# VH-VL binders against Large ribosomal subunit protein uL10m (mRpL10), part 283

Target 1, 224 residues: Large ribosomal subunit protein uL10m (mRpL10), of Drosophila melanogaster (Fruit fly) (q9vpl3)
Amino acid sequence: RGKINIQRPKAPHYERARVVAVTQPKYPELPKAKSCFKTRAERTQQQQENPYNEIIAREVRNWLDHSRLVAFFHLSSITADDIFRVRVQLHKQNLHLKSYGSKIIEQAVKNTRYEAIVPLFHSNHCIVFSPDPEKTAALLRIVRRVPQMVLLGGIVEETMLSRNQLVAYAQMPGLHAVQAQLVQTLSQAPGHLIQQLQAHQNSFVQVLDVHAKNQMNEETPKST
Below, E stands for the ipSAE of ESMFold2; O stands for the ipSAE of OpenDDE; V2 stands for 0.75 times the mean of E and O plus 0.25 times the DockQ between their complexes.

## First folded at step 17 (VH-VL)

Design la10 (from ha151 with light chain S91Q; framework fv_anetumab; at its last look DockQ between E and O 0.38; V2 from the best seeds 0.67)
Fold by OpenDDE, look of step 17:
Structure la10 (fold): chain C 224 residues (1-224), chain A 119 residues (1-119), chain B 111 residues (1-111)
Amino acid sequence: as target 1 above (224 residues)
Amino acid sequence: QVELVQSGAEVKKPGESLKISCKGSGYSFTDYWIGWVRQAPGKGLEWMGIIYPGDSDTRYSPSFQGQVTISADKSISTAYLQWSSLKASDTAMYYCARSFLYWGDFDYWGQGTLVTVSS
Amino acid sequence: DIALTQPASVSGSPGQSITISCTGTSSDIGGYNYVHWYQQHPGKAPKLMIYDVSNRPSGVSNRFSGSKSGNTASLTISGLQAEDEADYYCQSYTSWSDPFVFGGGTKLTVL
């Protein structure tokens, strides 16, 4: 009885081979494992869909919406220790130093009034937020001592300012000081007007008095 | 005008406690650091510590850690330097000075307080 | 204790230019541009003369200038005057734990 060679089964009869060929379950081709090489585009798209990025983007938006002072900086070869040092000092002045990825910023400001800031974030950057626009001078004073932080521009009271404009703003007397000065000036205006009005009256009275005195002197008959 | 005014000269014995003061005026007291600097007779300047009155963040030089206590009362714009137990070696002029930055310069100084500790 | 090294004394004649050096290490003067100079007259408090290596505060004479090379900062006083006779101290940032390190001081005599 010939040992059935199980290793090389004889080709089945033609008819059986046909039946076997037709009854072979067509296993769906296993989807070619999409090569882990997600195209840069797919990676970028997946990064955009990262729930984490959305959360951070919302945070950025929240900071932008609640800040009256926003300053944008380029960072040039700054160490973590340097950043820490500056952060602490800024924090004491109610200035909040944050760093976000460019993509996150783009996502955060997309279709908002802040979209114009996107070009500022092509390199290493940081943002300083503050609810107090009066702290602009303090901010500039601090960052001037940090050569690695280069001011690019900012937003003050919802207005986009260039670097130069921000510097100029910081040199201006505080709004309260200006208001106080204005009030003082306005309070002096009525007094000045009254003084001017009175000055004319007083001058007129003086002229009349002089005239009256002169008339009295002329009417005094030289008693020869 | 920015001014730091320190308390008057002190003469003490070893073992006594002492608290000297530095009052700031002409600026926002809570927005600047106040540092204390010691100068022994005929010697150089030594940084002792620094305080930020806005939040009472206090930092000490390693050489003075545990030897003195620095505090501030922002309500009266005054910083303090205190010893629990004076030593003869504490005889020195003590200056308070203002700094905007924790790593910065001292731009304004008090007139100094002379502390003499003699048996 | 990290100490900045200054010459004990320097002297010059009126009208001359003198330089006071302050030498540290790569972890202080060499690492940062946070070097400051103070003038102290006898019995008086120190006065800030230069901050951040080369900047003059308001009211400080332009005769005072600062520079840095490597681990050495320098204070230069041009047109030396009698009133410049004083002790001069350099100060530098070193670390977060020790942000204020002073030099030993230099006595300037105007001859």
Scores: ipSAE 0.816, ipTM 0.915, lowest interface PAE 0.7, mean pLDDT 87
Fold by ESMFold2, look of step 17:
Structure la10 (fold): chain C 224 residues (1-224), chain A 119 residues (1-119), chain B 111 residues (1-111)
Amino acid sequence: as target 1 above (224 residues)
Amino acid sequence: QVELVQSGAEVKKPGESLKISCKGSGYSFTDYWIGWVRQAPGKGLEWMGIIYPGDSDTRYSPSFQGQVTISADKSISTAYLQWSSLKASDTAMYYCARSFLYWGDFDYWGQGTLVTVSS
Amino acid sequence: DIALTQPASVSGSPGQSITISCTGTSSDIGGYNYVHWYQQHPGKAPKLMIYDVSNRPSGVSNRFSGSKSGNTASLTISGLQAEDEADYYCQSYTSWSDPFVFGGGTKLTVL
């Protein structure tokens, strides 16, 4: 004994609604020119998000302007408790762990020399800021014991460095060695730096994703 | 050379106070945690608490919370472990050790301070 | 309080390999790669032998190696020598409130 479900007559409408729902998730990826013809609801939603995005983008620009060290990481899945302990440890070294949406990063670096870093933010990521470039060694020492954070590259004294260049920078004990390395880096074409960062991102993201899935399968974080 | 030098052995009576020390040298004292580890006679190692001298962030093992006070004086690169009132059960060897990370290994240890509490 | 379980004793003959186990839970050894091993001779402070499961500090013999599988970490000593006779402790991160939990210790006897 059951009743006929009236929902059956709406099957064609359901399938059309399903198609609309699928196309709606892809709509935000379309070129902005195609988005000029927006509904009132879409316009209202974008207006509300735009003011917050610009405020946060200004915050990111402020961090970039006042940080002599900026490091970019791919971030695997990590529990809130585990990222908290890492943030506490980093903060003791004047290293400030932040995470921002890729859209906000794009807004923050638009019309700056740092636009080349945008491809690094296609996947889950985090950024470490510090006014102290001498803390690069401490940063790398901490994060090499945090497998969920994989270094992609960074900025030191306003110069973009690849992963390998940043690691080499961290191993230099004196200002002379750092200055010599920076001079060599500055003489390189910007396209070479972008290529190195993109290659490392693609390779390490793929390896990290496999490693993170293996780790998440075995990890069960304790309630704290 | 990294070195942790602890104060000498102590013989005390129950109810007395005690403050033992651990002086670090050969490294940046404020950039490492200093932990205190207890080893009762014939027993294993048990962590008691830890301090980050750079900002005095101090954490205690749940078993020792309220039982001891851990402190540091970064101007003389020294950490302390203190009891306000000793018990006979406090008889043990006490080690200080450093760790770079809150989730890390103790890479250098002090020589130990033997505390004997008897009537 | 979270406990890490080690055998009370292990023995082996000179030249043999032995393994000391350290068993925890999925919340510590199973969930993290922050297992460390210490050697302690009588009357002396512990010495770090292995950190982060399998890394040897500078100056530690390559006869010492570490591994883990599931919730059990293992310290393996190959080519046993008389000087290896000591107590061995494992340590693991378990939680924010217990970041430095030790195992009960294993006495290694070289026959």
Scores: ipSAE 0.722, ipTM 0.872, lowest interface PAE 1.1, mean pLDDT 81
ESMFold2 (binder alone), look of step 17: mean pLDDT 91; pTM 0.931

Design la11 (from ha151 with light chain S97T; framework fv_anetumab; at its last look DockQ between E and O 0.59; V2 from the best seeds 0.69)
Fold by ESMFold2, look of step 17:
Structure la11 (fold): chain C 224 residues (1-224), chain A 119 residues (1-119), chain B 111 residues (1-111)
Amino acid sequence: as target 1 above (224 residues)
Amino acid sequence: QVELVQSGAEVKKPGESLKISCKGSGYSFTDYWIGWVRQAPGKGLEWMGIIYPGDSDTRYSPSFQGQVTISADKSISTAYLQWSSLKASDTAMYYCARSFLYWGDFDYWGQGTLVTVSS
Amino acid sequence: DIALTQPASVSGSPGQSITISCTGTSSDIGGYNYVHWYQQHPGKAPKLMIYDVSNRPSGVSNRFSGSKSGNTASLTISGLQAEDEADYYCSSYTSWTDPFVFGGGTKLTVL
C-alpha cells in the first residue's frame, strides 16, 4: 500500500552567482609593467636591437653634461606603481630618476672622463640626475625610506664620490663655499674612488651569489 | 621651530560656505605636503586630502572627493580647506599636518579648528 | 578600503609594559614598512610617536617602541606613567590613490 499524497514541485535550484570573465574590466596594457617580467638577457637584446640607441645615448650624455648631481643606486625588486610614486616625489625636488642599459651607458660615456662608471651598470640599477647639487640632502632623505634603492655613490660638481663621501657632502650646512671646499678635498684621490665603487658593487653581487647558493634550509649541526 | 597655526573656531549654519587656513612656519613650506585630517566629536581620525604647495599637486580621499577644496598660497605659506555648502555632519575638529613624503608620517600638526554646523 | 584594526581599549598599572596592536592586510602593513603611531591627549592635536614601524622621532621617550610581524604592527610602552593615558592611532600607507589609512584608535588607561 504506500500511497503518499505529498507533491513536491521540482523547484529550480540556484547556485551562488558567479561573475563571468567577460564582465571583468579590461585594463589598458602597460608595456613598461609587462617589461618588468622580462629576463636580463631579453632586456639586453632589446636594447641592442633598438634603432635609436645613439639617440638614447645622446640623451644620457646630455643629462651628464647638465647635471651637477648624479647618484647611482642598485635597484632591487619593486613594483611599477611603487617606483612611479618614488619618481614623482623625487621630481618635486628637481631630482630625475632614470634607468639605461649598460651598452647605452658605454656608448654615452665613450671618450669622456666618466668611462670608469660603466662597471656600476652590470646589475639592476637606477640613476638620479639633478642640476642642483644642494638637493643631495633631499635625495638621501627620500631614498633612505625606499629600501629597494641602495646608494652606491655619485658625482657632485664633476667629482666622483663614494657612498660615504656623498653622505658626508649631504650633511654639510648651507654656504656654497663650504660645499665647494669639501668636494675639492674629497677629489684628491680619484682612482681610489673608482676602486671603492667597483668593490662595493662587486661585494653586493658576491653576497647575493653566496646567498643564492645557500638557499636550502639547514639542519642544526651536531658534532660527536 | 616648526609650527602650523590654524584659523579660529567657526560656527556656521547648513548651506553656508567656509574656508579655514593653516599657516606653516619654521621650515621650507613648499618642500612638504600639507594634509587635512578630520575628527568628528568622540570619533577617530579621517584623512581628507593632501597638497604639495610647491606645485599645487592635490589629492583627495575618495570619501571627500568633490565635497571640499584644498588649496595653498605659497607666497604666505598658507594652506586652505574649503566647503561650498556645509552640512550638519561636517561638525568636527579639523587638523592640518605636514609630511615630507607622500607615503610618510605626519610629523607636525596644527592646533585644530573646531567647525560647528547647526541651526 | 583597508581597515586597520586596533583594540578599543587597553589598560595597565604604572611601571608595567603594555602593547597596542594594529592589524591590517598584505596590501598595507604586510606589504610596506610605512606604519606610524600617533598619541592624542584629550583636547590636543595628535603627536607622532613612531614612524616606519620602529623609528622614534627626536624628543619622544625611549619608553615607546614599535615593531611588526606579518600584517600586525605593535606599539609597546614600557614603564607606564600617568601621562601616557591617551588615545593611540596607527596609520599605514596603502596605495597612490588612497595613501593614508588610520586605525580606529585605542584608549589607554593607566590604573
Scores: ipSAE 0.719, ipTM 0.867, lowest interface PAE 1.0, mean pLDDT 80
Fold by OpenDDE, look of step 17:
Structure la11 (fold): chain C 224 residues (1-224), chain A 119 residues (1-119), chain B 111 residues (1-111)
Amino acid sequence: as target 1 above (224 residues)
Amino acid sequence: QVELVQSGAEVKKPGESLKISCKGSGYSFTDYWIGWVRQAPGKGLEWMGIIYPGDSDTRYSPSFQGQVTISADKSISTAYLQWSSLKASDTAMYYCARSFLYWGDFDYWGQGTLVTVSS
Amino acid sequence: DIALTQPASVSGSPGQSITISCTGTSSDIGGYNYVHWYQQHPGKAPKLMIYDVSNRPSGVSNRFSGSKSGNTASLTISGLQAEDEADYYCSSYTSWTDPFVFGGGTKLTVL
């Protein structure tokens, strides 16, 4: 019976982790009493934030701010070679695969609109960025063929989407296509209305004509 | 509809140069790979090479490296396969085919170009 | 030259189920789930029938199915029809430097 290592519990399955993350009660952060007495040691420990981490965090933020498509993935037992192979394919589609540490992500999104994504990064993860939301379909097409990449969710046009919503989005006709369809529908609407209005008038006139013809035929006295 | 149309059959002599073409239509030409596959008479399929027209990334099978040149003109959605000097052994049907992924399947194929090299 | 091994020929009667095998190595079929199958009728271009071991493209009959075990992939055709008579080729991803390898092909005869 393998001794359950209570000291380092195995990270829960990504699905369980997600549920736990969503179900965690948001306790109001107690107003951090600005204890003025941040000891020099705490300031120095805070200052020992690896300038490198700050730079990377800034990079992550830049990617988030400039991307119209962001997708979050869990990585399951993927090799460096596999990642490379996928990265190249994504890159061809103007999709940028990045991997960052959870701490870096936390730092990057702290006090931003993206703070809600932090719970997604408790395990091995990667992020795909793109300036083009139309590449969502291409992204999904690629990653479906990579079992080691599990889609968790994403951000499209500043909206957070679940996995299912992202899949649904990818199946939608492009915005331009929808717009074109809308314009077409709108352009046809007046014509259809006019046709319907005219159809009723024409039908009425036809009925009246038939009635008039029948009355004329009845008034012709049979000259015996 | 996705279509790959190849140039017509070629009859050449040994030592002559040849360039055959494959034109794609019905899709974004720059978003897919175009591969070339050789099939000698009565033989199986042989992968020759592949090009990504979006950036002209070209890769060759080791067996065909240096033997042929693959290129593309994205402005006219056309891929090319070229020989500088044909050999009798180059007699074969040549297919172009579309692939979305570098490790992926060929989902659409051209009709093939028959190349005959005879003295 | 890394070649996938296929039987030269297989035969079956209408309505039967037949299986074509494709054997590779741990560096191709055994290493990846990127095995594909093509059908080729005489004088025609190949047609993709199965991709990534077991997936069917749109328009391909559900009579065609694919599987893999170890270093061997298999194409199964159920309810064999006369139109299924063709050459069948397997292919696999192998490496970054040589991504595509084809099998030698199998001639299917419907008896």
Scores: ipSAE 0.737, ipTM 0.878, lowest interface PAE 0.8, mean pLDDT 86
ESMFold2 (binder alone), look of step 17: mean pLDDT 92; pTM 0.941

Design la12 (from ha151 with light chain D98N; framework fv_anetumab; at its last look DockQ between E and O 0.28; V2 from the best seeds 0.60)
Fold by OpenDDE, look of step 17:
Structure la12 (fold): chain C 224 residues (1-224), chain A 119 residues (1-119), chain B 111 residues (1-111)
Amino acid sequence: as target 1 above (224 residues)
Amino acid sequence: QVELVQSGAEVKKPGESLKISCKGSGYSFTDYWIGWVRQAPGKGLEWMGIIYPGDSDTRYSPSFQGQVTISADKSISTAYLQWSSLKASDTAMYYCARSFLYWGDFDYWGQGTLVTVSS
Amino acid sequence: DIALTQPASVSGSPGQSITISCTGTSSDIGGYNYVHWYQQHPGKAPKLMIYDVSNRPSGVSNRFSGSKSGNTASLTISGLQAEDEADYYCSSYTSWSNPFVFGGGTKLTVL
């Protein structure tokens, strides 16, 4: 019984060879890894179609929709270690530091009320989110110690603020304090008005009384 | 005004346990770190550890890891430094100090607690 | 133990300017701009005089200034006064695991 030469199998019958040839899975030639030479433009286009980007964009949208404080920063030559430290510190204050690609941001805010923020994201940037607008002062206090984080602007209570406006906002007494002051002022206003109105009336009555007394004194005939 | 007030001087024997306190006032106690710094007589300052009272995040210097316990009670704005077993070498002034950021600066200090451990 | 190196003592006359140096490594002073200076009078707690290399806390005299070059930070006291006589300590951030390192301290004497 001839040793089946497994190293050089006899060519199958021509009919079998035909069937084998037709049944051979044509594996598409793996596109030559053009990936290394993809132009920035091609990379950008491929990134747009990545389902992953859509997921991230949705995440960004969720953060924007649920945040009452959003701050935008430019990052200038900051190390990963520095970012980590800042992130931890911000997190202690319920401030969430995130970094996203510009394209992701564009996708996230397209056709939304946030579309105006797109021009802020042309360079290396990060975003800080918070559900608490009262943390604006804390945020600014922290980032003042981080010169690599440059404040560009933000959103507070659905209002877009410039850098200067955010700084001014942080210096204002808390909303509750302002409300309390307003209530106090409003509560005092009627009392003050009544007092002022009464004061004028009282003054008038006093003047009239004095006048009446003087007239009575003049009418008392000196009984010689 | 921001103030840190520490517990009074302690005189102890070797082997005894000790817990000293640092009470903060005039600021939000949970928003700042409280560190402990040791100064042996005639010696320099040594960082021991630090705690964030807001979440009790505690970190120790490698030299003091396992040697002391740092804790805080935010309800009474107080931080603690504790020894399970004192040594003569623990004789020192101990300062608590406030830090806003985890970057090595202490802006307000307690008056210090002198701990003397002698046989 | 990472220690910052300070001169043991410095002296100056009233009105003079003196400088205290603090030398570290590329992993502390040379690596970060988080160098701080403390003043300590005898029997008193330390007081923060400079933070982040060159910043003065509120209430600190403008006679105190800080700088850094390479691995060496410097505290300069201009217009030296008798009240400036104290121990001065530098500190620096080093790492996440060990964020606080102090120098050995410098005794300043006003002559």
Scores: ipSAE 0.664, ipTM 0.841, lowest interface PAE 1.0, mean pLDDT 86
Fold by ESMFold2, look of step 17:
Structure la12 (fold): chain C 224 residues (1-224), chain A 119 residues (1-119), chain B 111 residues (1-111)
Amino acid sequence: as target 1 above (224 residues)
Amino acid sequence: QVELVQSGAEVKKPGESLKISCKGSGYSFTDYWIGWVRQAPGKGLEWMGIIYPGDSDTRYSPSFQGQVTISADKSISTAYLQWSSLKASDTAMYYCARSFLYWGDFDYWGQGTLVTVSS
Amino acid sequence: DIALTQPASVSGSPGQSITISCTGTSSDIGGYNYVHWYQQHPGKAPKLMIYDVSNRPSGVSNRFSGSKSGNTASLTISGLQAEDEADYYCSSYTSWSNPFVFGGGTKLTVL
């Protein structure tokens, strides 16, 4: 319990308390790292009747509003212990791993420019939020060695990026201002189209930028 | 150039205390785990524990819990392995090693510190 | 309680290919791809040769390759050279409480 305990212990004096502090959410949320995923119907029904629906939706909106980096992942079958260790590692880089029901996501992004993300939450998923867009490289370095998490794309400085664009962004010089300038340039390219391929059970979604004036490397990451 | 430099060999008596060190350089010390690995003479490698100096998150192998203390001083990029009371069975080579991930590989190793505990 | 099994020794002639096995369980090698291989020459620190089953770090010869089938990981050294004579250890993530479990080691002798 002490090494895998994600609950708040009463006496945070030793290693157990340290792990709990790192993995505890700041807001009232469903348990992390030890949860099993429910069927979509059960999640949707529970969320609709849950007294926390408005609180959780506000939390999602708050994360979106205050995160300069948001990354979306497909989440394959994973044990509670495995998601816990990934969450702990991410948190050390100010990267916050979250998962929310589709209905709550719809409520949180309604009438915003982020409505396009809703289809990503039809299947098993997770989201990583961070106030630090310079942490994109660290995020990808961690997740590259987590086969259960497959990058779908992200948002950097309020601009939606394809998976290839996000990977390219992460490889730029470590200066925040330089990275922000590139993101702004990509979002202004005339004739820019972002096509989101509907995710299939056995396939990855790849977003293509077919009209960008400053095209980036279009390599796909290897699974290892 | 990533480097882990350990303190020199130690010859001790049973019951004495000891603190050995591992200084990291050439990388962001607070962004990597530092693990300690024991190798008794003629034996294999045994993981003892690990620390993340960035937040002092420290984990021990169940086999070594309570037997040693792992710590770090990030201001001088140094991790430590410490015994309050050495036993003859603590005679071994002790390595520090770096890992980016808790589930990852040890990509760089210190040169080792030989600890000899004899009457 | 958790152990990875390696043969105590293996030998080969120069130019030959040899394989060193590392057998665990469905909870470690069978359940994860976090299997790593280390080379240790006498009196020296271990050196990472293969990580995540089959990846070579920069500076490691392409003569070294790794694979996994079921609960058994394998390190293959092709074009065996005298300098390859060393002890080889596998390691694997197994659980939060045992993230760095090592095999018992295999002594490679080049004839």
Scores: ipSAE 0.753, ipTM 0.884, lowest interface PAE 0.9, mean pLDDT 79
ESMFold2 (binder alone), look of step 17: mean pLDDT 93; pTM 0.946

